# Ledger of designs, part 2: VH-VL binders against q96ev2r1098to1170

Target 1, 73 residues: q96ev2r1098to1170
Amino acid sequence: CVVSVEGLSSSTTDAQLKSLLMSVGPIQSLQMLPQQRKAIAKFKEPAHALAFQQKFHRHMIDLSHINVALIVE

## First folded at step 1 (VH-VL)

Design o13 (framework fv_olinvacimab)
Fold by ESMFold2-Fast, scan of step 1:
Structure o13 (fold): chain C 73 residues (1-73), chain A 119 residues (1-119), chain B 107 residues (1-107)
Amino acid sequence: as target 1 above (73 residues)
Amino acid sequence: QMQLVQSGAEVKKPGASVKLSCKASGYTFTDYYMHWVRQAPGQRLEWMGEINPYSGGTNYNEKFKSRVTITVDKSASTAYMELSSLRSEDTAVYYCARGSYWSDAFDYWGQGTLVTVSS
Amino acid sequence: NFMLTQPPSVSVSPGKTARITCRGDNIGSYSVHWYQQRPGQAPVLVMYYDSDRPSGIPERFSGSNSGNTATLTISGVEAGDEADYYCQVWDSSSDYVFGTGTKVTVL
C-alpha cells in the first residue's frame, strides 16, 4: 500500500512529511523526488494508506496543496 | 548499465582525515539517495549516513555525526564521504550504496574502498 | 538504539534448506531486506520488503516476517550460496539498521 504525494513545496522536508505520514500509521519507506515535487511512501498497514489519502488529500503543507494518490502494487 | 565506482584504497595515520568518492553512472543521479556503509574486518555492515543529491540534505548515524561529512558534486554525478579524526578502529571497507526507488533497501553497491588506519 | 540479532553461523548440506533468522522487537511491523555478501565482494540485495525477490534472484530464495522474527529461507542450497547474509530495516529513530550477520557454510 503505497501513496504518491504530489504538489510538494520545495521547502517541505522529508522530516515534515514523515511526521505527517506517521500521524496516521507506521511507514516502511519514504522516497523524496524533489525534481517532480513528489514523494512516494509505503505504509506497513494497507488501511493506513487509504486513511492518509482520505484525511490529507488537498491538505496544505508550506502553502502548497498536496494531492494524494493510492498506487496499486 | 548502472554502476557505482569508488576511489582506491587509502592508508592513513591516527588523527588524519580521509575523503572517499563514489561516481554514479547509468541513472539519474539526483533521483536516488546515496548512502555510505562500512564494514570492519570480520564485522557487520554499519550504516554511516545518507545524502539527497538533489537538495544536498544529509542525515548521519549518531555514532559518526561529529566526524562524518557527506557531499555531492551533481555535475560529476559523484558523492563524497569524509571521515575525520581517524582511529585504528576505523579500519574498514567503506561502501557507497544507492537507495532504491520504492523502499529503504540498497539496490546497487560500489565495489568498496579499504581504509587502513595504523601507526 | 534498535538491534537486529542473527545467529553467527548456519551450516547446511548441498540440496538441503538453510534458514537464517533475524530477531528484533516487533520486527513484523517493519519491512525487512536481505543482503548476500560473498568473500571479497560487495553486498547484493537478495530479498526486499520481507518476501519480494529482485530480478535475477532464484526462486529458491524466500522470506517471511512476523512478530519478533524475520526469516530468509534458501531451499536446494548450492555451493555458490556460501556467503554472509545480513538483514536490514529502516527505523524512524535509528534510521538504517543492519543485523549482526550470519555466515552460511555449505559443507
Scores: ipSAE 0.007, ipTM 0.677, lowest interface PAE 10.9, mean pLDDT 84

Design o14 (framework fv_olinvacimab)
Fold by ESMFold2-Fast, scan of step 1:
Structure o14 (fold): chain C 73 residues (1-73), chain A 121 residues (1-121), chain B 107 residues (1-107)
Amino acid sequence: as target 1 above (73 residues)
Amino acid sequence: QMQLVQSGAEVKKPGASVKLSCKASGYTFTSYWMHWVRQAPGQRLEWMGEINPSGGYTNYNEKFKSRVTITVDKSASTAYMELSSLRSEDTAVYYCARDYDILTGYEFDYWGQGTLVTVSS
Amino acid sequence: NFMLTQPPSVSVSPGKTARITCRGDNIGSKSVHWYQQRPGQAPVLVMYDDSDRPSGIPERFSGSNSGNTATLTISGVEAGDEADYYCQVWDSYSDHVFGTGTKVTVL
């Protein structure tokens, strides 16, 4: 149920990313790792994690293309 | 040693505004969301709003949205909550609390000691 | 608005088991956290993510969450466990929601 979002612009806020994640489904948590240009998000349902990856892998946010990876718990 | 230290008790008249502070120490202030939660005497805990100190982004409980403003001073590692148009029903202990937000579902792991706000004529 | 309902009070004898319920529509799909509040003190996190204990919380505390009911269980209850207990969840529409609270009285 966990996704890693990589390649984030330094200008991308947790509020912007949270809005994008929640457009797919409810999330349990969101951790921003600005030093790594990365965020870790946990969806309530595994199906939403997969759907987010399918829809937003290589999506552009603030002029940066993101990479979405599924993390095995 | 991690701690949240809140400002002292306030006594206000109906219609006034109050601004409370919460000073964080012992951790990286900008790495965790800060929340404000209140509790009227003998009543339940009630979430008021949250702020991301890094970006300054806020979310508010719809009940308080028109009257509450949460801000931060990053250089001072301090969060503020201002509540306007005070009513007697706003008499409560107001807490600040840190959001862990590390894949565990937004639990509040550290709390300030609380600030009593009394609103009376 | 999402709502979490707890029994107002639970009475338990020392050494026995207290069970505090938190009822909410489909709460089993959410991560439930629990707080202990002693008179005149700030709340203390005693259980998070349904069933995980923070450092310093004894193994006597356990949690579960399924369907419409989450439960905080305190086995071998001690006098120091007397307090108000609150459940809490994050809901995508209602944000952070606290339960109505349960006063646990030991004897």
Scores: ipSAE 0.007, ipTM 0.640, lowest interface PAE 11.5, mean pLDDT 83

Design o15 (framework fv_olinvacimab)
Fold by ESMFold2-Fast, scan of step 1:
Structure o15 (fold): chain C 73 residues (1-73), chain A 123 residues (1-123), chain B 107 residues (1-107)
Amino acid sequence: as target 1 above (73 residues)
Amino acid sequence: QMQLVQSGAEVKKPGASVKLSCKASGYTFTSYWMHWVRQAPGQRLEWMGEINPSGGYTNYNEKFKSRVTITVDKSASTAYMELSSLRSEDTAVYYCARETVTYDSGYSYFDYWGQGTLVTVSS
Amino acid sequence: NFMLTQPPSVSVSPGKTARITCRGDNIGSKSVHWYQQRPGQAPVLVMYDDSDRPSGIPERFSGSNSGNTATLTISGVEAGDEADYYCQVWDSYSDHVFGTGTKVTVL
């Protein structure tokens, strides 16, 4: 299952975000979209995507609050 | 009926290890993260670490990371916390607590707590 | 590391209002939760997400959070409200942080 992370600070690295994502569960992929201050991540298990959203929606990283949405397609 | 029941009091010597248990009932054990929080006499509550019982993923407070290990036994709906290299400063009541997260805010808090286990470290 | 400071004690007369503060740098940007702990007992959640009450907590308990200070307010204080109270936040660097605790005495 896929989450979008929006509102990323320009100072937030892919390594920092990957560490945060993997604190919840293993990921299959991570795509950084710096121009949109956004990242798309795919967890190996849907339950981890939901848990990440519940735990980190509005979380502050580098003085910026992130917005976490589940992508359903 | 939701309950978290912890193991009994322990008395240990400096340098020993202690392993505490927290048995959950009345809810789906694998659907909620479990945390361990301690409180030394006259001191504040101090977070030690967390575990996702579903996948076994753990996260630890940097202060305890080298000495603490949290595990689960899913078949028994039980979480464990082992603390090694004990010192007198580790004398405290140790609690397990269930994490709840609001969907809108995403911030976590502890809605149910075990009764606590007193660990005394003395020579 | 992120720190939450509470006054060590608050004394209040029955029927009056107790205010328990929790100070932290820019705490208004975080969600604050509050726990009540009676002697020899485990903590009990009394307030979450700044101002939401769990089922069973009377509405005389209220909360606020802005700037550098969060407050738990207990109006119409009763003898049974005597306890230690702890605030708590989640911080991306420090993880779960608890306040220094406040002993509420009903005189």
Scores: ipSAE 0.007, ipTM 0.639, lowest interface PAE 12.8, mean pLDDT 84

Design o16 (framework fv_olinvacimab)
Fold by ESMFold2-Fast, scan of step 1:
Structure o16 (fold): chain C 73 residues (1-73), chain A 120 residues (1-120), chain B 107 residues (1-107)
Amino acid sequence: as target 1 above (73 residues)
Amino acid sequence: QMQLVQSGAEVKKPGASVKLSCKASGYTFTSYWMHWVRQAPGQRLEWMGEINPSGGYTNYNEKFKSRVTITVDKSASTAYMELSSLRSEDTAVYYCARDYEDSYGYFDYWGQGTLVTVSS
Amino acid sequence: NFMLTQPPSVSVSPGKTARITCRGDNIGSKSVHWYQQRPGQAPVLVMYDDSDRPSGIPERFSGSNSGNTATLTISGVEAGDEADYYCQVWDSYSDHVFGTGTKVTVL
């Protein structure tokens, strides 16, 4: 249910990323880690985590291509 | 030719419910989230809730969560907002507005608004 | 809940510059959007993602966002710019939040 979004621009806000995540499905949590240029998000449904990775891996936000990885807890 | 066309004005008594419609045309209905925003006379815009027409996922403003229900009819490209237990302070213009699924939460197209008057 | 505060009114003469502020705690970390609402009409998006203009919005409109203040700037103000203006952000706890609104009067 957890995705790691890496390669975030320092200008990418939590609002921008949550909007993108929520376009796929409801999330349980979002943690921004700006020092690592990444964020960790937990979807309420596992299918949405997979769908987000399939749709947005290598997507461009604020001129930066993001990497989306699935994290198995 | 994108349009959001809302249902006509409603006059309701306190305690009643109202169900408003917003018919979309000229774009792929399921590619955009639909939001409902209201504005009491002379007051600010106030977000009520949203729906993803593709999956039916909804989010509601905590202020309205116990009274508001947002639904869609994908075959008719229509979104609905039902508000129950109406009070006089619910008198407002109610708007639907769309939000592209890849947007950062902005509303690029708005319906014309529906005036709901709640009075005895 | 998250709060966005705008001045109630701004008066400006034709051809001059109007600046409408939107204050929110750490608003510079969020994407700010702006809407124009003329009397009896639905709002119109005039600025999104802090400083991007929708198609059809004149270059006279510009935006900025840093620290605790976002600003919509309208240069060379015209009579048709007279309207109410609202800022808006998405917040992870409060969802979509609109500002208190600013009435811009063109004298």
Scores: ipSAE 0.007, ipTM 0.642, lowest interface PAE 12.4, mean pLDDT 83

Design o17 (framework fv_olinvacimab)
Fold by ESMFold2-Fast, scan of step 1:
Structure o17 (fold): chain C 73 residues (1-73), chain A 123 residues (1-123), chain B 107 residues (1-107)
Amino acid sequence: as target 1 above (73 residues)
Amino acid sequence: QMQLVQSGAEVKKPGASVKLSCKASGYTFTSYWMHWVRQAPGQRLEWMGEINPSGGYTNYNEKFKSRVTITVDKSASTAYMELSSLRSEDTAVYYCARGGEYYDWSGSDFDYWGQGTLVTVSS
Amino acid sequence: NFMLTQPPSVSVSPGKTARITCRGDNIGSKSVHWYQQRPGQAPVLVMYDDSDRPSGIPERFSGSNSGNTATLTISGVEAGDEADYYCQVWDSYSDHVFGTGTKVTVL
C-alpha cells in the first residue's frame, strides 16, 4: 500500500516526512520527487497507508498543506 | 563507465575537521542517493549517512549525526562529507558509494564504490 | 538499533561450498545485499535483493533469505573468493545497516 504526498514545501526534508509517516506505522520505502513537490511512500502494512491518508490529508508542514492519495498497485 | 573518484589521504589532529570529496561520472548524478561508509582498521563497514543530490535531503546514522555533514555540488557532480571534532577513533578508510534511485523503493543496495580515503587522526 | 550478526570466520577448501549467514530479527521481510571486500580494496556488490547477481558476478554465488537468517552461498570456491563478506539491509527505523562481517579463508 502506497501513498502519494503532494504539495510539499521545498523546505520539507525527507527526514521530516519520514518521521511523519513513521508516526503512523513502519514504511518500506520513501521516494522524494522534489521538482513535483511530491513524495511516494510505501507502508509495510496496507492499513497504515489508509490511516495516514485519513489523519494527514490537508495537514500543514512548513506552512504548506499536503494532499495525500492512495495509489493502487 | 560509472566511476566514483575520492580525494586523497588526510592526516588530522584531534579536534580538527576533515572534508572529503567524491566525484561521480558516467551516470546522472542527481538521480541516485550517495552514501558515505567508513571502516576503521580491521573493523566492519559502518554506514554514516546519505544524501539525495537532487533535493539535498540527508539522513545520518544517529551515531554521527552531531558531527557529520553531507553536501553536494550538483554542477561538479561531487558529494562531500565533513566530519568535525575528530577523535583517534575516527581513524578509518572513508568510502562514498552510489545507492538506489531516490524514486525507486527497490534500490537500497550500494552498487558502485569509490576507492576510499584514509583519514588518520593522531596527536 | 537494528543489528545484523555474521559469524566472524568461515574456512573452506577449494572446490567446496561456503555458506555465510546473516542473522537479524525478521530479516526475511527485508531485502538483503552482500558485499565482497578483498584486502586493501573497496567493497564490491556480489548479491542484491536477496538472490539477484550483479553483472559480472559468477553463478557460483547465490543467496537466500527467510525468517531470521539470510545466507550467501559460494559453490565451487576458488582462491580468489578469499575475502571479507558483509550483508546489508535498509530498515525503516535504523536506515542502512551492515553486518558484523565474515572472513572467508580458502585453505
Scores: ipSAE 0.007, ipTM 0.652, lowest interface PAE 10.6, mean pLDDT 83

Design o18 (framework fv_olinvacimab)
Fold by ESMFold2-Fast, scan of step 1:
Structure o18 (fold): chain C 73 residues (1-73), chain A 123 residues (1-123), chain B 107 residues (1-107)
Amino acid sequence: as target 1 above (73 residues)
Amino acid sequence: QMQLVQSGAEVKKPGASVKLSCKASGYTFTSYWMHWVRQAPGQRLEWMGEINPSGGYTNYNEKFKSRVTITVDKSASTAYMELSSLRSEDTAVYYCATESTYVYTGSDYFDYWGQGTLVTVSS
Amino acid sequence: NFMLTQPPSVSVSPGKTARITCRGDNIGSKSVHWYQQRPGQAPVLVMYDDSDRPSGIPERFSGSNSGNTATLTISGVEAGDEADYYCQVWDSYSDHVFGTGTKVTVL
């Protein structure tokens, strides 16, 4: 149910990323790690984590392509 | 086992378009991203773009974005790369490549490559 | 755009160690992959995620990555190791970036 989003622009806000995540499905948590240009998000359902990765891996936000990986818990 | 077979060599004039094919076998075509990478004679490898065959999602290298189109035919397990407005500098060997790691691992390397297709652009 | 610079050539005697560097700004924060290309052939992955070897690649190949330099090390070099070697990373702004390439000559 967890996705790692890497390659975030320093200009990308948590609100912007949260909006993108929630367009796919409800999330349980979102942790921003700006010094690593990274965020970790937990979806309520595993299917939404997979759908987000399939749709947004390499997606461009603020001129930066993001890398989306699934984290097994 | 996993195999990528590319179409044959092409000779084109400046200003023409070329469409190359890459036929996959030995794996589920929709499970892995397909990439296109080129190499001009004596030069470095240069990534051109990628496609997720499952959804048709594409990403392109900004350098080629206005001229390159990558598509798939899922029924034929074949990926295509079309490059338009050809210049002499587009003379290169064009490779298709895929990673054996599933799309959701976030891996960025290419461990299976086609044999390459030579495209020569000359007047 | 993001650039990866490699020395154009490295010469090494059989049985000795070849070291191929790949320099990029803060490359130590990225995962580096390495490809071997023999004349007239497609590239072959020889190292991924800095220091992991694909199945079938000899233990003589090792890798490291820190700061601004990644290194592919080939110990006990054999004639068959003569080839061009390319490093590669994914960069969020530049996508997949390959190095300038290094020709390894075994003399």
Scores: ipSAE 0.007, ipTM 0.652, lowest interface PAE 12.0, mean pLDDT 83

Design o19 (framework fv_olinvacimab)
Fold by ESMFold2-Fast, scan of step 1:
Structure o19 (fold): chain C 73 residues (1-73), chain A 122 residues (1-122), chain B 107 residues (1-107)
Amino acid sequence: as target 1 above (73 residues)
Amino acid sequence: QMQLVQSGAEVKKPGASVKLSCKASGYTFTSYWMHWVRQAPGQRLEWMGEINPSGGYTNYNEKFKSRVTITVDKSASTAYMELSSLRSEDTAVYYCARDIEGYSYSDAFDYWGQGTLVTVSS
Amino acid sequence: NFMLTQPPSVSVSPGKTARITCRGDNIGSKSVHWYQQRPGQAPVLVMYDDSDRPSGIPERFSGSNSGNTATLTISGVEAGDEADYYCQVWDSYSDHVFGTGTKVTVL
């Protein structure tokens, strides 16, 4: 139910990313890793993690294209 | 003209449940997240939870998560918040508020309902 | 839990400038929003994303956010600006957090 969002602009805030994630479904957690230009988010439902990847992989935020990967636990 | 119109005041006894409504008009109801925020007399604003009316997805403040349920009726453009196991400290004005844009990089609340007073007393 | 602290009150004379602060650890990394609440009324959004004004809010209202302090500035204060003001942010652990509130009195 975990996604990795990579390629984040340094100007992208946790509020912006949470809004994007929650447009798909409720999240359980969000961890920002700005030094690595990435964030790790856990959706409450596995279907939303997949839907987020399908919708937002290679999407542009603040002039930067993000990569969305599913993390299998 | 955008409006959020809330249901009328409620008086409840401890242990009861209350269900408040918030009817939206003047915009596309399913395009914006809806929030619930309360304010006890003389106290600060306190966020309770949110819902996406399109998909019915919810997030709740951990403080209220075991007692609060937020739902929508899309055909009526109405959001509901039910709070169970009421205590005297739940006496507050409860507001619904629209997220300025769910996707557009702002989690600000741009339009608010008029508020509903809930009084919990014996 | 993430906390936002505001001064309880600010007094200002008509035509002068009021500055309302909102303090939080590393708040400059977050987007800050501000609400005005008059007695017996619902809050009104007056500033969002640190420094953006909603339609209908006078240009006298401005905002900034840096380090540990965000500030709402009201220039040329008018009697109608008397109200309670609340800051608000989203935090990944605490969700939506409101400040303690500041009562602005125009004397």
Scores: ipSAE 0.007, ipTM 0.664, lowest interface PAE 11.8, mean pLDDT 84

Design o2 (framework fv_olinvacimab)
Fold by ESMFold2-Fast, scan of step 1:
Structure o2 (fold): chain C 73 residues (1-73), chain A 121 residues (1-121), chain B 107 residues (1-107)
Amino acid sequence: as target 1 above (73 residues)
Amino acid sequence: QMQLVQSGAEVKKPGASVKLSCKASGYTFTSYYMHWVRQAPGQRLEWMGEINPSGGSTNYNEKFKSRVTITVDKSASTAYMELSSLRSEDTAVYYCARDYYDSSGWYFDYWGQGTLVTVSS
Amino acid sequence: NFMLTQPPSVSVSPGKTARITCRGDNIGSKSVHWYQQRPGQAPVLVMYYDSDRPSGIPERFSGSNSGNTATLTISGVEAGDEADYYCQVWDSSSDYVFGTGTKVTVL
């Protein structure tokens, strides 16, 4: 139910990423790792993590394509 | 262990500016967002804005955007909120509060004690 | 702009159950958090993500969220539970939104 969002532009804000995540479903946590151009988010429902990856993998935000990976455990 | 300690009460004239501080201790200051929330006497809590202490990026409530500035001093683990062009309706208790992103974001897990700002002529 | 409406007050007798509602359009699709504010004090988180309790909050506090209404339930109410209670959500258009607040009076 965890996703890693990689390849974030330095201009991408947590509010912008929250809006994208919440468009799919409620999340429990969001950790921004701007120095690594990454964010880790935990969805309340595992199905929403899968849906987010399917919808937004390679999506372009601020001229950068993001990679969405599912973290199982 | 974790604490947010705010500066003392302020009395200001209409048209003045006020700058409040919020000193964090007991956690890694740059790992969590810091918010400012106010409450006028007998009124509801009202979100004013947030800052990411790591990068300094801010987001403000549209209602306050023209008058509010939130900053941080990472070396002092302190967040500041400056509100300009004060009006009598800005009389309120101002709180800083932490947004817990590591296990459960979107809510405020630790709050400062509040600072009363009185605007009167 | 997103709005959360709570009843202004709820009166309850010691030992009975208080129910504080928070109404918002499709609030059941959002995560609701609750704060308790005693007179002259800063708010304290008492419920997060609809129904999870922070450490130190007794099991008498429970929560639910469905459709257009979220509810904070306090069973076996004690005098010390007398306070203002606020619900809160995050909304993509409105950011952080607090409810109008409910004053809980224990008789």
Scores: ipSAE 0.006, ipTM 0.635, lowest interface PAE 12.4, mean pLDDT 82

Design o3 (framework fv_olinvacimab)
Fold by ESMFold2-Fast, scan of step 1:
Formats: sequence, C-alpha cells, structure tokens
Structure o3 (fold): chain C 73 residues (1-73), chain A 121 residues (1-121), chain B 107 residues (1-107)
Amino acid sequence: as target 1 above (73 residues)
Amino acid sequence: QMQLVQSGAEVKKPGASVKLSCKASGYTFTSYYMHWVRQAPGQRLEWMGEINPSGGSTNYNEKFKSRVTITVDKSASTAYMELSSLRSEDTAVYYCARDLGEWELLPFDYWGQGTLVTVSS
Amino acid sequence: NFMLTQPPSVSVSPGKTARITCRGDNIGSKSVHWYQQRPGQAPVLVMYYDSDRPSGIPERFSGSNSGNTATLTISGVEAGDEADYYCQVWDSSSDYVFGTGTKVTVL
C-alpha cells in the first residue's frame, strides 16, 4: 500500500504533499527524502495507493512533473 | 516509554505573548508530526497547527495563523508554540500531540499533559 | 468550514451500551478518529480510521462511519468510561476538525 513520489520540486512542502495524498485516502506514514527529490507514503488501503498513482502520475506540482510508483510492502 | 512533557502554567496580561514547550522522549522525535491543540474552559478541542520536525515545515489553522508560530529544537527533542497578542479568550489548556510517523499508523496517539495559560488583567 | 456535531450528553447504566454520534456532511467519505478525555486529563485516542482500536483499548469499543454519521459504540459500559468523547477528521479545506464533544455519564 506504498507509493514512491519522485521528481519533487525543492519548493514542494511535506504539508502540501500530505494534503494531496490525503485527498485520495488515509495514509499511515509519509517520509520526505529531499536529497533525492522523493517521498515515500503508505496508504491504509491498497485501493487508495492505486487511485493516487492513476490520478497523479505525471501530475505537475510547483512546475515539476512527479512520477508515482507502487511499491510492494 | 514514550512521553510528551509540557512546560508549566503561565499567567499573562492582554497583549503579551506566551511560548510553551513540549519535550518528547522515548521515540525518534523527527519521525512524527507534532500538533498543538487548545481547549478553553468548558469548550471543545481546537486544532491550532502542526510541524514536521524533520524538515521544519508548518501548517496553521487559519483562525490562529496571524498570531501563532510553531518551532522545534531537534537536538533537545522539543517543540514550541508561541501565541502573540493574547486576549482573555486565549485562556485555555494547551496540548501538544504527536501524529503520523514513519511506518506508523496512529493519529494523535500521545498527548502532553497540557499547559494552562490564563490571560487576565 | 467543515463542522462536526455531537450530542452534548449521553447517559447510560453500567453494563449497557452507549452510542455517541458524530454528524458531518458526507462524513462517511472521511476517516474518523475518537478521543476520550477524563476531567483534568489529556485526551486519549480510543478509536482511529473509523473502526480500528489502539493497543490497550478493550474490544467493548467499536466504531462505524457511513453517510453523514459516524458512531462510537461502547458496550458493557463501566464506571471508568465516564468521560467526554470527541470525534475528529482531517478535511482538505479545514485541516483537523474536532467535534463539539459528548459527555458520557454512567449512572
């Protein structure tokens, strides 16, 4: 129920990303990895992880296109 | 054992500022969001704002945004909340609470004991 | 702003079931958390994500959430359950919103 969000702008805040994630469904964790322009988030429900990827893969946040990947475990 | 320990009671005059502390122990401080919630006597719980200690990013309730500042001292595992331009209506118990950690599933699972702030002339 | 309304009070006899409602527009599409607060004490998380229990919270506590109403149910009520109970959600426009609170009295 994990997603990797890659290609984040340095101006994208964790509050902004948390808001975006939680618009799809409840999350259990969010880890920001700014050195890699990346974040890892775990949704409570697997269906919401898939829905987030379908809706936001290649979406533009702060003039940067993100890549959303599903991660097992 | 996980604990959030808050600073002691404060008495302030209208127009003053107050800065409260919340010291965390027993867990990795930077792995959880920290929130501040207040409760005026006989009233509901009211969310004031949050901070992510790892990055220092904050988000505030619009009602308090012009007067509240939340900060952290990572080396001391301590979160702070400063509220300025105090009014009698700010008399309340102020709580800190942790939320959303890395690989954790619990919202607002630990709370500090609360700090009473009394604003009177 | 998003609003959560709870009944001000619920009275229940020991051993019976208390039901505490939390009403909000389309609350069934949100995740509801519940907190117990005894007089002079900090709140304690007793239910999260509608129906999950934290470690240490007895199975007598259960939750549901659908439509416009979320409910915290306490079966086999004990004197120690007497407290104020607050529901809470996260809303994209209002952030964290707490309910108006319900005082549960065990008579």
Scores: ipSAE 0.008, ipTM 0.678, lowest interface PAE 11.0, mean pLDDT 83

Design o4 (framework fv_olinvacimab)
Fold by ESMFold2-Fast, scan of step 1:
Structure o4 (fold): chain C 73 residues (1-73), chain A 123 residues (1-123), chain B 107 residues (1-107)
Amino acid sequence: as target 1 above (73 residues)
Amino acid sequence: QMQLVQSGAEVKKPGASVKLSCKASGYTFTSYYMHWVRQAPGQRLEWMGEINPSGGSTNYNEKFKSRVTITVDKSASTAYMELSSLRSEDTAVYYCARETYVEYSGTYYFDYWGQGTLVTVSS
Amino acid sequence: NFMLTQPPSVSVSPGKTARITCRGDNIGSKSVHWYQQRPGQAPVLVMYYDSDRPSGIPERFSGSNSGNTATLTISGVEAGDEADYYCQVWDSSSDYVFGTGTKVTVL
């Protein structure tokens, strides 16, 4: 259910990222980690975590390519 | 071919600043983070900081935050690292390195390194 | 903060196996990358994501990572393998962390 979104631009807001995540499915939580260029997001449904990675890995947001990794809990 | 070419050796006095360059070629400069890593003579590799060439956002090692500035010139595909208030302990070889990653790992490593620039700080 | 400890030196005879360890708290939950550095030269990536080899790195190089120890193994050691070896991880609090380095000497 959890994804790590890495490679975020400093200009990327939590609202922009939340919008992108929610285009795939509802999220339970979103934690921004700007110092590490990262965000940790938990989808309500595990299938949406995989779908988000498949669709948006290497996606460009604010001129930065993001990397999406699945986190096993 | 992919290549990172760094500026030449520098000799500085304590208290001065130094600005090193790293010119990238053979890949899309804005698609990969660039890092700076130093190595004092006989010592380990030490990470200094990184920059996203696309947006210009930076992240620095706490040890160097007050003295280091990393910038890019996108049109020249060149990254710069400026270190101020130089001390004798800053005598080291300074490397630029390109970051890459593996899917699913969420972690990053350095696949291409510049040749290094020796900075000597002495009175 | 987060620390990676390596033995300062490893001596090995030609044709034998060298094992270089990298110790860190729960390092098995992280991805470990390895660099080889010969005197006067820039580091070269020799292993990434614990056990994946870059093109051009011989199959004699292998890696593992579990618990508190990651290991770079060099079988059939050759004189050209003499170098310093560094492990590296990314840590959420410490960012990019390099090991203390191991000098491999081929006797």
Scores: ipSAE 0.000, ipTM 0.608, lowest interface PAE 16.1, mean pLDDT 82

